# Ledger of designs, part 6: VH-VL binders against q92529r149to334

Target 1, 186 residues: q92529r149to334
Amino acid sequence: LGPGVTYVVKYLGCIEVLRSMRSLDFSTRTQITREAISRVCEAVPGAKGAFKKRKPPSKMLSSILGKSNLQFAGMSISLTISTASLNLRTPDSKQIIANHHMRSISFASGGDPDTTDYVAYVAKDPVNRRACHILECCDGLAQDVIGSIGQAFELRFKQYLQCPTKIPALHDRMQSLDEPWTEEEG

## First folded at step 7 (VH-VL)

Design B11 (framework fv_satralizumab)
Fold by ESMFold2-Fast, scan of step 7:
Structure B11 (fold): chain C 186 residues (1-186), chain A 127 residues (1-127), chain B 107 residues (1-107)
Amino acid sequence: as target 1 above (186 residues)
Amino acid sequence: QVQLQESGPGLVKPSETLSLTCAVSGYSISSGYYWSWVRQPPGEGLEWIGFIYHKGSTNYNPSLQGRVTISRDNSKNTLYLQMNSLRAEDTAVYYCARTYYYTLDSGYTVTSAFDIWGEGTLVTVSS
Amino acid sequence: DIQMTQSPSSLSASVGDSVTITCQASQDISNYLNWYQQKPGKAPELLIYDASNLETGVPSRFSGSGSGTDFTFTISSLEAEDAATYYCQQYDNLPLTFGQGTKVEIE
């Protein structure tokens, strides 16, 4: 990623996350981000997801999400992704919406069939504590954005461990979808 | 519930090889996590020995100078620790512990704390 | 290696007292710090992760704060069952390292 990659996306807002993502299984983390996307989309005029039907969230899931912060809702922003941080600024660079160091980010997801145009990530900062931030992307950009976030995390983690072999590569994870679930037999 | 239980010889002589076993129940060790060994000399603090990733790669504390091997047997759901060239200062309670982690949708993994510990097994190194 | 230094090494306090333990890292570890409780004859148990997050099932009288190199662990209103040794542990870089421990005794 060098000095970082920049995307122009729409910032929809964030919702406080009352539990550490690390204490939750992958399915619950995914459900939290999807519920956060739904709530923010319903609150922001013109969001693509506003009319989608959904089941009421479980009591457990509702207990994890807190108050929404919609101060910057609906604005276009420049998102810069690097191994150091996710930096959110107005397109003219005059206002910083948020600067989240990579070490403060505990989960990111999006660009899948259930959240095709959305990216959500959970980060800690002094203003919002731990919150799930929602980005709306156009023209298939969500897949590129989440891919760049993943690449930044991989590079950061490789630096941390000094042992690249301890991090499963994205390619290895993708291959597991096609292979039978049997190992250590060769 | 996930449970870890260590077992070992109790007493070993200097220069011999230590072999410890950790039986895991309630979770398949091949399905996730890093699996660690941590030791504690009597009356002293904790020292991380090393861990094994659920796919088999290992990493060890350099302070142990290449004396350690961590392995697993997926069919028995069991972890192993071997340490050679034992010294009196290797006397300690040895714990196995699960290190939880989380993975981004992109496939990248971040490791963190020891969330489940075995009860520990005392190893005394003396003649 | 990252060195973790705890203060004090031991303390004695009464039920109902508030106690504070500090942990210093030899370099910046952001918030990549955990706290463990070890009762006599037992294995350590995770209390706090990522410097300030309380593990599920842990009483609210335990708390943590700090970032960078300076961290604090506090027990408000000590209970008799809190007599234990407490350890901080960093996971910013390998090898994983622990503080030397703080023994909390109840008078």
Scores: ipSAE 0.012, ipTM 0.491, lowest interface PAE 9.4, mean pLDDT 80

Design B13 (framework fv_ozuriftamab)
Fold by ESMFold2-Fast, scan of step 7:
Parts: sequence; structure tokens; C-alpha cells
Structure B13 (fold): chain C 186 residues (1-186), chain A 125 residues (1-125), chain B 106 residues (1-106)
Amino acid sequence: as target 1 above (186 residues)
Amino acid sequence: EVQLVQSGAEVKKPGESLRISCKGSGYTFTSYYMHWVRQAPGQGLEWMGGINPKSGGTGYNQKFKGRVTISADKSISTAYLQWSSLKASDTAMYYCARTYYYDLSGYTTSAFDIWGQGTLVTVSS
Amino acid sequence: AIQLTQSPSSLSASVGDRVTITCSATSSVSYMHWYLQKPGQSPQLLIYDASNLASGVPDRFSGSGSGTDFTLKISRVEAEDVGVYYCQQRSSWPYTFGQGTKVEIK
């Protein structure tokens, strides 16, 4: 990755996450991101939307998701993925609209069959607010984006393994063999 | 020397059960996922599934889910692939192969760097 | 699932020839690996992450590519390079392999 890999994607918005992702299993985290994608897509004019119908969310899922923030909805952005952070910038002004340190990201998923063009990640900002951010990646780009995020996690963990006095407080289980990857619904 | 050593060839009849093994040596067994890759006669490679030997967590290719069981015994550094009822279509060469992973993410992009020698399974009447 | 298509499906080369094999994916791939399976042997890793040479692999082998198109090259093929070459993606579950390219030496 070096200084980072940059993609041009569409930012759809984010939705507040009221509970720590670390307290939830991989299946529940995946269900949260799918529900977040559906809600944000329904709220954003011009979004492609979820193509498959889904079951109504459980009471637990409904209690985890809060208010949506659509301030930057539908905007094309430059997404730079590095071992340090996910940087979101406006391509026209080259100004940073968000910078989420890798350590603050508790889960990421994307490119699923039912939401093939979408990537979602849960991050904390400096004031301890958690949100699930939704990106529309189009043209098969979602697979590349989620793959690069995964590589950034791996490279960062390798870096911390070389410094044994620091234990990363980050638990990502994307594509984990600790949870069945073929699990559907949510 | 890092090695994966598999159990010997098997000749079985349809309906019989079978378990084949893959033993790792020369490395920390729980630091790598173990995967099973199948090759039918004259055909290419198919990923079947894998296991995290540390946790026992498994992932399967949907095509093989429910048809096989992957397990591991970390005390003897051995992974297993098991059928409850074999079919003629299970005739193939079966390879085990390892990949590195990070405990905190569970995510891996690493290649299959070490492979077993293969176990030939023949299922016929 | 991401499908991988290799070209050509087979080729015959003379010792010293340059060999080029391509692998095309139905969706963008960030992590592509290449393996060689010699007759009667298990697959062996040649190239990982598109362009990195695996330990113990001769430097006549090289890889390149990104997105959906990847290439494996052998600058001067040798007799021991006979076998079937496979590309493999690890960007998405389930992991998939190309159909293979058989390389025969004249």
C-alpha cells in the first residue's frame, strides 16, 4: 500500500451505531451493515438501492442503529486506503471531509451478492461517536475496495506484531473462518 | 523443514464413511489456516473450505457445504476432511494447503505457500 | 463468485522460448496468485499478490497486472517448467482458480 491506494466512489451517507461492534459476533455485524445499507439507500435520491427483498430487522438490530447523517449524500469522493487511515476527500476541492484512523474502524464488509456495489464500515470519530458509512462503488470496484481495506488491516497488525509492547484494540472478522462465510439473510 | 503430510490413498464404495488427514510440522500449527483443495480426474483445482485450528472455526465453499466436514486437532497438528456417505462423484485428488492469517481480523489474503502431497480417493462399486 | 479465465488453455514451447499466460476475472481482483502443478506433483506457489516472486522460485518467472487482467511470464522456458499453471484469486469468498494452462516442452 505505501502512501495508500485511491479510488473514486460515491458516498451515500452514514447511520449511527449505538453499540460497540466488539460486543457482537461476526454474523450480527454483517446483519447491521446490510440493514444500514438498506436504510441509507432508501433515504438517498438516486441511489441504486437494494435489489433483493429482505426480512424485517430483529428488535436487536433496530436497537443498534440510530439516526442517519446524509449531509454529504450522493457526492463523488476520493477514498484513500492506507495502513494509517481511510481518507475521504472531495475530488473537486481536494479537501478532506473525513479521516478515520484504521484503529478506530471496528468492522468493514462489502461486495456481497445482494449488495454487490456497496462497501460499509463502522468507525469512531474523535468524539466517540460510532457510525456505519456507506459507499457505492459501481463497476465491480467494491471487491477491490474491501480487499484493500482488508490488506491495510493485515499490514497494520503485522506492524504491531513487530512492536510487542503495543497490543492493537481492533477486532475485525471480515472473511474470518471463525464464522461461516456462506451465512445468508440480514 | 515446514511440511504438510497427508494420509495414504483410499479406495471406497458409495455410501461408506471416510476421514483423511493432513499433519503439519516445522511451524506453529495455530498460526495458519488449513484449507482443502480438490482436483477431479483430469480437471482443475477447486477450493472446498478451510479451518482455523486455534478456534475450530470453519468456512466452506457452498458447493461442498453439508457434504463434508472439516476439523482439526491442534494437540497433534492435524487437520481432517470427512464424509459421512461417499458418492462416486467424490473420486478426486485431495490436497491440504496452509495460509497465514491475523488473529485480530481473521482476514487473510496470503497465498497457499505450502501444500501436502495429496490423497487420492477413489469411490467405485 | 469471481470466475477466472486463462488464455491460452494449452501451449507447446521450445526450451529458451518466452511464454505468456493471461488470467481474466469477471470482477476486479486485488490479490491474485499463480501456481505450477508439475505432472504427478502437488501445486507449487510461483507468484503471490500479482507480481511478487515466491521463495525458491527462479527469476525467469514474473507476474504483472491489476483489476481484471493479470499476466504470468517465463522469460526463457526450461524443461522443468512443464506442467499446468493456475491463477487464483483471494479477494472474495469463495476462493477460485482459473481453469489452468497446460505448458508442454518440445
Scores: ipSAE 0.000, ipTM 0.481, lowest interface PAE 12.4, mean pLDDT 80

Design B15 (framework fv_satralizumab)
Fold by ESMFold2-Fast, scan of step 7:
Structure B15 (fold): chain C 186 residues (1-186), chain A 125 residues (1-125), chain B 107 residues (1-107)
Amino acid sequence: as target 1 above (186 residues)
Amino acid sequence: QVQLQESGPGLVKPSETLSLTCAVSGYSISSGYYWSWVRQPPGEGLEWIGFIYHKGSTNYNPSLQGRVTISRDNSKNTLYLQMNSLRAEDTAVYYCARTYYYDLSGYTTSAFDIWGEGTLVTVSS
Amino acid sequence: DIQMTQSPSSLSASVGDSVTITCQASQDISNYLNWYQQKPGKAPELLIYDASNLETGVPSRFSGSGSGTDFTFTISSLEAEDAATYYCQQYDNLPLTFGQGTKVEIE
């Protein structure tokens, strides 16, 4: 990943997640992201459309998902994936939409046959609220995006395990890998 | 249900090597997580000893580095702790615990979410 | 090493009281802090993870808050079974470190 890899994708929105992903098995996490993608796609005009008809969600699954936030629905964004963070900016890079430190991301899924053009990830904000964020990708790009996110997770854990000295907390949490500090705020 | 159960000799002398075993049931130790050892001297607080990643890498508390080895046997689904140069101050309840969770989709938390019951080790001559 | 300091070291309270324990880190640890309950003769049990998230199966009277260096753990209405020692623990950096513990006794 080096200094990070950048993709241009469409941000569709997010849905509040009311339970920790850690408390859920992998199958349930996958069902949550799939349901979140479906709900956001149904709510956003111009999304690629609903999946092939789906089963109604279980009572438990429905209780995990909260309110949708569609404030940035349909925006093209510049997504930079590094071992430090998932950074979402306007395509001209002048405005930061979101900066999710890698350790705040508890699950990511997408690019499979049921979610071919979509990537979803669950991230905690600094006030400990969780949301499932939905990205719509060009044909084939979702596989590259989810692959890069998976690689970043693996490399970050490997770095943490092998670290012989403390990484300063500020450097660890706010670094977007080789970007000037002021650009991350702007 | 995932369960961890420690076992060991109970009483060891300073000239001996401490060897502890942690049997894990309900989850394959090679499939995920970091598996930790934590100790607690009588009447005192908790001290992290070290962990082993499900792929085999280890990391140890610098205060114990060089005295401790953590290993595993995947075929027996069992964790091990060995400690050399024992002193009376090493008298403690020793716990094994499940710690970090990692998969290709990210990690969920770095808490000690499942603990064994603990085994008391007394170092006495 | 990141030093974790708890206050108070011990306290006594009555059933129904609100109890607050604080934990201070020697450096900024963001929200990478967990809280545990340990009853006499038992292993510790996770109550709160990532500073403010309640572990599954843990009663809602337990809560956590804070970020950076100052953290608070609260029991909103103390019950007899809450008599225990409570520990904070950071995971911002290795080695993993715990606070010294706060003993909560019922009057």
Scores: ipSAE 0.014, ipTM 0.552, lowest interface PAE 6.7, mean pLDDT 81

Design B17 (framework fv_ozuriftamab)
Fold by ESMFold2-Fast, scan of step 7:
Structure B17 (fold): chain C 186 residues (1-186), chain A 126 residues (1-126), chain B 106 residues (1-106)
Amino acid sequence: as target 1 above (186 residues)
Amino acid sequence: EVQLVQSGAEVKKPGESLRISCKGSGYTFTSYYMHWVRQAPGQGLEWMGGINPKSGGTGYNQKFKGRVTISADKSISTAYLQWSSLKASDTAMYYCARTYYYDILTGYTTSAFDIWGQGTLVTVSS
Amino acid sequence: AIQLTQSPSSLSASVGDRVTITCSATSSVSYMHWYLQKPGQSPQLLIYDASNLASGVPDRFSGSGSGTDFTLKISRVEAEDVGVYYCQQRSSWPYTFGQGTKVEIK
């Protein structure tokens, strides 16, 4: 990845996530991102739409998702993926929409058969706290985007393994803000 | 060198309490989750549970929930697996293994069990 | 919970043979790992996230697969490859392992 890889995507918005992703199983995390995609798509004019049919959300899912932030909804953005962060900027003015450090991101998914053009990720930041951010991509691009995100985390992890004694604690903030875990996790 | 060093073999009677340990060295202890994996004699591997040493938060395989307690002391980079009352069926080899705790795609870990302890054999018989 | 079934349960190979081990999941898995447990030793990581070779592992080992079916291949088995191979999923709690495939060398 070098200094990063850049994509042009559409930012649709985000929805607050009221529980730590670490306290939830993988199936629930996936359902949260799909429900977030559906809700944001319904709220943003001109969104492609994620589903031909959508079942109503469970009470459990509705309790996990909070308010939406649509301040930058529908804007084309420059997404730069690096081992340090996901950086969202306006292509024309180079102004930052969001900068999410890798340690602040707890889940990402995208390119699934029923949400093929979407990438969703859960990140913490000072403005939205913990939120699920929704990106709409051109045909085929969502798989490339999620692949690059996965590669960035893989490279970050390998770098840490190569120099473990020289790398400071990278996850203190994320760990402390995501605790305590649910009853099933202690 | 990154290492996980476990406590020595134990021979116990049913009803006795026991705590075994796993000490990490050569890495930042609080940057990785620690897990316990058991292997009954002649059997395969079974995940028991794990702990976030930073917070003390734990997760258990339902099969072992309430039967064991996982804990950690970050000041000495050591994780523990504890029984209040051992049963003969607890006879097994117990391994500790670490995972990187920032898993982007699952929200829990970013890796497989990349480093394993040497194992602690626990024998429970009367 | 996701159950993992390995095939075959055991095999005997000659040095230089190609060995294929499969792992089948009862539901879709995004993250599958493979471990080797040599006699009298702790498990060691071979392959992570279906197809990535772990550090220090010889390139005669490879992994592939997605969804419910995953495969571990050894292109030219060596005497040192004796042991029990385990697949493991981390897509859902609780994490589960396959029952193991014992590989013996003639």
Scores: ipSAE 0.013, ipTM 0.489, lowest interface PAE 7.8, mean pLDDT 80

Design B2 (framework fv_ozuriftamab)
Fold by ESMFold2-Fast, scan of step 7:
Structure B2 (fold): chain C 186 residues (1-186), chain A 128 residues (1-128), chain B 106 residues (1-106)
Amino acid sequence: as target 1 above (186 residues)
Amino acid sequence: EVQLVQSGAEVKKPGESLRISCKGSGYTFTSYYMHWVRQAPGQGLEWMGGINPKSGGTGYNQKFKGRVTISADKSISTAYLQWSSLKASDTAMYYCARTYYYTLEGSEYTVTSAFDIWGQGTLVTVSS
Amino acid sequence: AIQLTQSPSSLSASVGDRVTITCSATSSVSYMHWYLQKPGQSPQLLIYDASNLASGVPDRFSGSGSGTDFTLKISRVEAEDVGVYYCQQRSSWPYTFGQGTKVEIK
């Protein structure tokens, strides 16, 4: 990605995630992001609806999702995706609204047929602890955005493997420095 | 052998309901999105919508939204396209086609591939 | 929606000719694919993500391009290449196809 790729998107808000994504299977992680998109869209005036028909949340999902933070709801932002971070700034680039280091991101999803214009990602930061952040992508950008996030993550992973003489130590350090995203051990 | 097998040709009258099917075999059905692509007589290809069989999540081309319903039954590896009330303008060849979606353990994302496998097509004719 | 325009709309070629088909998008796209629909058959994938050959596709087919302009080339056309060629973008919903380029063999 070089210095990063930049998109203009709308930030809708975030909702707290009370459990580690590591402790959840893929289906549950996906359901959390879909429910987070639904709740944030309902709470933000002027947001486009992602769902025509909403399934009622299970007790499991209700126990995982916490309070919403809508401080920056509805703002157009410049999203810069790089191997270092997802950087969210005002379009004139004078104010940072969030900078989520790649290591802090445990899950990202978007461009799904049911939520075609939305991207959601779960990240830790000093303000929200662990939260699911919702982006509304205009003009069909959601698949490009989620694709770039995936590419940045993959390229970052490859950087840890560039020292052949220390591959076993690098693998161990990577697992200790990066939170495992499954409950499976070893 | 990976294949998508569609239901047979249909001849219907305007106002009738219809459901056509697309059965996947030779692969993990829930690892791929399933899409419907329409081709009117003598015309080009038009994407109608798709479904994630794992979640049941759907997306539609605005032109067909509210006119058709896409669904899937993962227990029998089958996707469906359904009309509640057919019009003469629904006369077309209907194809199903799959796209792979990719997940990465540390950052899971849904980036779809090209339509690598297509069904043989279901011809739907709607006339009085 | 991103509109795709192909050129030419039709062409007639002799076996061994070089064939060039272009696809122009109204907005920049990252993911362009090419399909061939032979008479009476379902479309089949030729090229994915602008320049990658699909499995089983002869190497006389190639793709190139980025941004808004993409090209499909057949270095030496064969009789079995007759059909309609479609470009398709998946960079945004809804997915869209070009109008098609009909290739006939003389």
Scores: ipSAE 0.011, ipTM 0.504, lowest interface PAE 9.2, mean pLDDT 81

Design B4 (framework fv_satralizumab)
Fold by ESMFold2-Fast, scan of step 7:
Structure B4 (fold): chain C 186 residues (1-186), chain A 128 residues (1-128), chain B 107 residues (1-107)
Amino acid sequence: as target 1 above (186 residues)
Amino acid sequence: QVQLQESGPGLVKPSETLSLTCAVSGYSISSGYYWSWVRQPPGEGLEWIGFIYHKGSTNYNPSLQGRVTISRDNSKNTLYLQMNSLRAEDTAVYYCARTYYYTLEGSEYTVTSAFDIWGEGTLVTVSS
Amino acid sequence: DIQMTQSPSSLSASVGDSVTITCQASQDISNYLNWYQQKPGKAPELLIYDASNLETGVPSRFSGSGSGTDFTFTISSLEAEDAATYYCQQYDNLPLTFGQGTKVEIE
């Protein structure tokens, strides 16, 4: 990923999440993200799924999902995925819409048969509140986006796990040495 | 359900090598997670020893001065800990535990980290 | 290494009381902090992860809060089964480190 991979996607909005995704079983996590996508799509008429009807959510789902925030709804954004963050900017890259540290992201899903053109991710803000953010992607792009997010997760944790314990080989010298050395030049 | 069960020699002499095993049931150790060893001297707190990633890479607490090797046998679904140059200060209950920094289930990525499942522990006493 | 300082080292309280334990990190760890309960003779068990999230199956009387360097763990109405040692643990960076533990005794 280097400095990051950039995609142009549509930001639809976010919904407050009142429980940690890890505290929920697989089926419930799937239902939460699908319900979040449905609610945001209904609130943004330009979304691909905006004309679909849905059943009212269960009491349990309603207790987990809070209020929607549609301040930036429906705009095209530049999404940069790196080991440090998910960075959302205007397409000209001059205004930051959101910057979510990878460490603050607890869950991401999308690109599956039930949410083919959507990616959803749950991130904590600096005051520890969670929200599920919904992205709408062009045909086929959602799978690339979710794949890049997964790669960033893996690389980020590998960096934390390897770098702090990577101790240079200990060496003993007869005299104090404070300069670069090479073993043998060929 | 996933269960972890440690086993070891109980008593070892100073300067010898400790060998412990952790049998895992209910989940394949090659399929996910980081698998950790944590120890606790009698009446004291917890100290992380190291872990092995499900794809094979390892990382160790530098406080143990390179004395530790963690390995696995995927065919037996078993984790191993070896610690050389034992001293009386290595007397402790040794736990194996499952740890994750991310999980993947289909198209879902879940990111958090905790020791979510622990073995019962095995006491190792280092004494002549 | 990130050092975790836990206080108090022990406390004694009655059933129904509210008890608070604190944990301080030697550097900013954001919300990368877990809390564990260890009953006598048993392995530790995860209660709270990511500073404030209750693990599945854990009673709602347990809660956690804080971010950065200062963290708090609270039992809102102590029960007899809560007699245990409680540990905080950071996972912001390796090596993983634990607090020294707080022993909670029931009067």
Scores: ipSAE 0.068, ipTM 0.599, lowest interface PAE 4.9, mean pLDDT 81

Design B6 (framework fv_ozuriftamab)
Fold by ESMFold2-Fast, scan of step 7:
Structure B6 (fold): chain C 186 residues (1-186), chain A 126 residues (1-126), chain B 106 residues (1-106)
Amino acid sequence: as target 1 above (186 residues)
Amino acid sequence: EVQLVQSGAEVKKPGESLRISCKGSGYTFTSYYMHWVRQAPGQGLEWMGGINPKSGGTGYNQKFKGRVTISADKSISTAYLQWSSLKASDTAMYYCARTYYYTLGSYTTSSAFDIWGQGTLVTVSS
Amino acid sequence: AIQLTQSPSSLSASVGDRVTITCSATSSVSYMHWYLQKPGQSPQLLIYDASNLASGVPDRFSGSGSGTDFTLKISRVEAEDVGVYYCQQRSSWPYTFGQGTKVEIK
């Protein structure tokens, strides 16, 4: 990925995630992202798709998802994916919407059959705490976006796998990469 | 059914080369890392290293770095552990084991060794 | 590397006894797994991520703990539970295992 790969996507918003992704099995993580996509899409005028999943959500799932932040809802943004971070800016690059370091991201999914044009990722930041961020992509682009995110994590993971213990602080970064869902930032 | 099937027992002399194998079946080979875990006679388990079969990227426990080579052929769902020159101290049971890492449409990782091979006994003696 | 120390190194139990095995790490561990190696067999996963029961594992097995101290419990041990139990951490490279706890049935 070099200096990063940039995509133009629509930012729909985020929903606070009240529990650590590390405490949840894979099935529950995917249910959380799917529910987050559904709720944010319903709240944002002009969002694609008609999510006809069963309602109301389970009590467990409802207890995990918190408040929505729709401050930047519906904006087109430039998303830059690198081994260091996911960087979200206005398309003219004059305003930073968010910058999430790879180590702060605990889960990502996208391009699923029921949510084909959507990418969701859970990240920790000072403003939204831990939240699931929802991106809406042009037809077919979601697969490229999630693929690039996966590649960035793979490359960062491979760096530590290839060169363990060469740097005095390397084990902390190895832990973050080996455990991308680690809540505590050390 | 998901299985990891390893090659048969080997008896070698010091200085000889050797490659042992681990074939995965019943799952998408490139969706899981493959690791090698060693167990010397009467001893506990020791992680040697692992490989991402999709990229060919490897990582080693520094104790074994340069002494062994881990590789994989995704076209036949097989991972390998190779020595260029065996030593008597290489006598051990060798296990392969898989870990889930991530998919193209979804990202999450798990490093639990959920499926293990049956083991390959390697005996190196003069 | 994170060193894992198990206690006890070995124990002998009667069928129906409660068995407790502990695993102590030299630094904080977020992800601890437990394996059982029965005599002459490959290790098999019992517990992943400290407290989750692996597929096909009887519910008499349970795990708990966080930070540096983790525990595996067998509520009522059975004859088939004989073997060596290993804890394993995945929080840091290289992955490491405890030295093992041998469980024998009287």
Scores: ipSAE 0.005, ipTM 0.466, lowest interface PAE 11.4, mean pLDDT 80

Design C10 (framework fv_refanezumab)
Fold by ESMFold2-Fast, scan of step 7:
Structure C10 (fold): chain C 186 residues (1-186), chain A 121 residues (1-121), chain B 112 residues (1-112)
Amino acid sequence: as target 1 above (186 residues)
Amino acid sequence: QVQLVQSGSELKKPGASVKVSCKASGYTFTSYAMNWVRQAPGQGLEWMGWINTYTGNPTYADDFTGRFVFSLDTSVSTAYLQISSLKAEDTAVYYCARTEYYDSSGYFDYWGQGTLVTVSS
Amino acid sequence: DIVMTQSPDSLAVSLGERATINCKSSQSVLYSSNNKNYLAWYQQKPGQPPKLLIYWASTRESGVPDRFSGSGSGTDFTLTISSLQAEDVAVYYCQQYYSWPTFGQGTKLEIK
């Protein structure tokens, strides 16, 4: 990644996540991102969505999702991915929209057949508020974006590997983008 | 207190242009989207579109593309609606109204007083 | 576009009596994922801008008298004024914001 990799993508919005991703299984995390993508696409004028049938959300899933925030909806942004953070700026780089430290990001997914052009990630802001952020990518960029986020997680994991253990299979690790390993309090 | 104050009435000839202003006060201008809503004499309300007050990006409803331009001057907390090549059918009261970005709250909690634009020869 | 249809077009009610205004949407404005109805009601008096009364179908805006209430879900919505006062004479509009905003044609409320 070096000093970071930059992509131009569209920011569609975010939805508050009321529970820790660590307390949820992989299937539930994936359902949260799919639901977030669907909800934000329906709410943002000009967003290109599938509008296909989807499973109704369970009571549990509905209890996890909170308020949406469309403050920056539809904005083209420069997304810089590094081992330190996901940095969102205006394309001219004059204005910062968000800077999510990599350690604050608990889950990311995207570029899948059912969300081909979308990337979603769950991040905590500095006041411990969690939200699922939705990015719309064009021209196959979603897979490059999610791949770069995965690389950042892996490099960060190596930096903080203090108790080496067997890692999950590559397929599981890449697909789920397992949460960064957090240090126990000393 | 929250206020949206619009410019005064305009009388224009067909083919002219008009620029209506909407000055916001009492809140953080960039934290709310600004919408434009039209009401022709004796008729109902028609949403024209909105402008993102933080990015400056406008979005127009299908009937309001081409001749209509939304813009803003964040330094004075003011939004603008410009209509070019005015037609008699543009005669209406034009309202600005704000919406909250959070929770997809597309309802309008505060409105300007309205600006009557009359187009006649 | 979602089409909003109000009924009746006009309504005359005696002071102190209940007024009921209906609004129908061409498709559901209930979003199943958050269980919210994307529906608002406005009051417009002659020469004035519309004033928000109700949002999320049944939540009363701050400062709006208790006699105003909203009900309904999905495609069928009602605005009720429990005891009509002279100042309530106005045109009332419903508005959906499930998609790009659209308004009903309005219901004119008058005193008998």
Scores: ipSAE 0.007, ipTM 0.516, lowest interface PAE 13.0, mean pLDDT 81

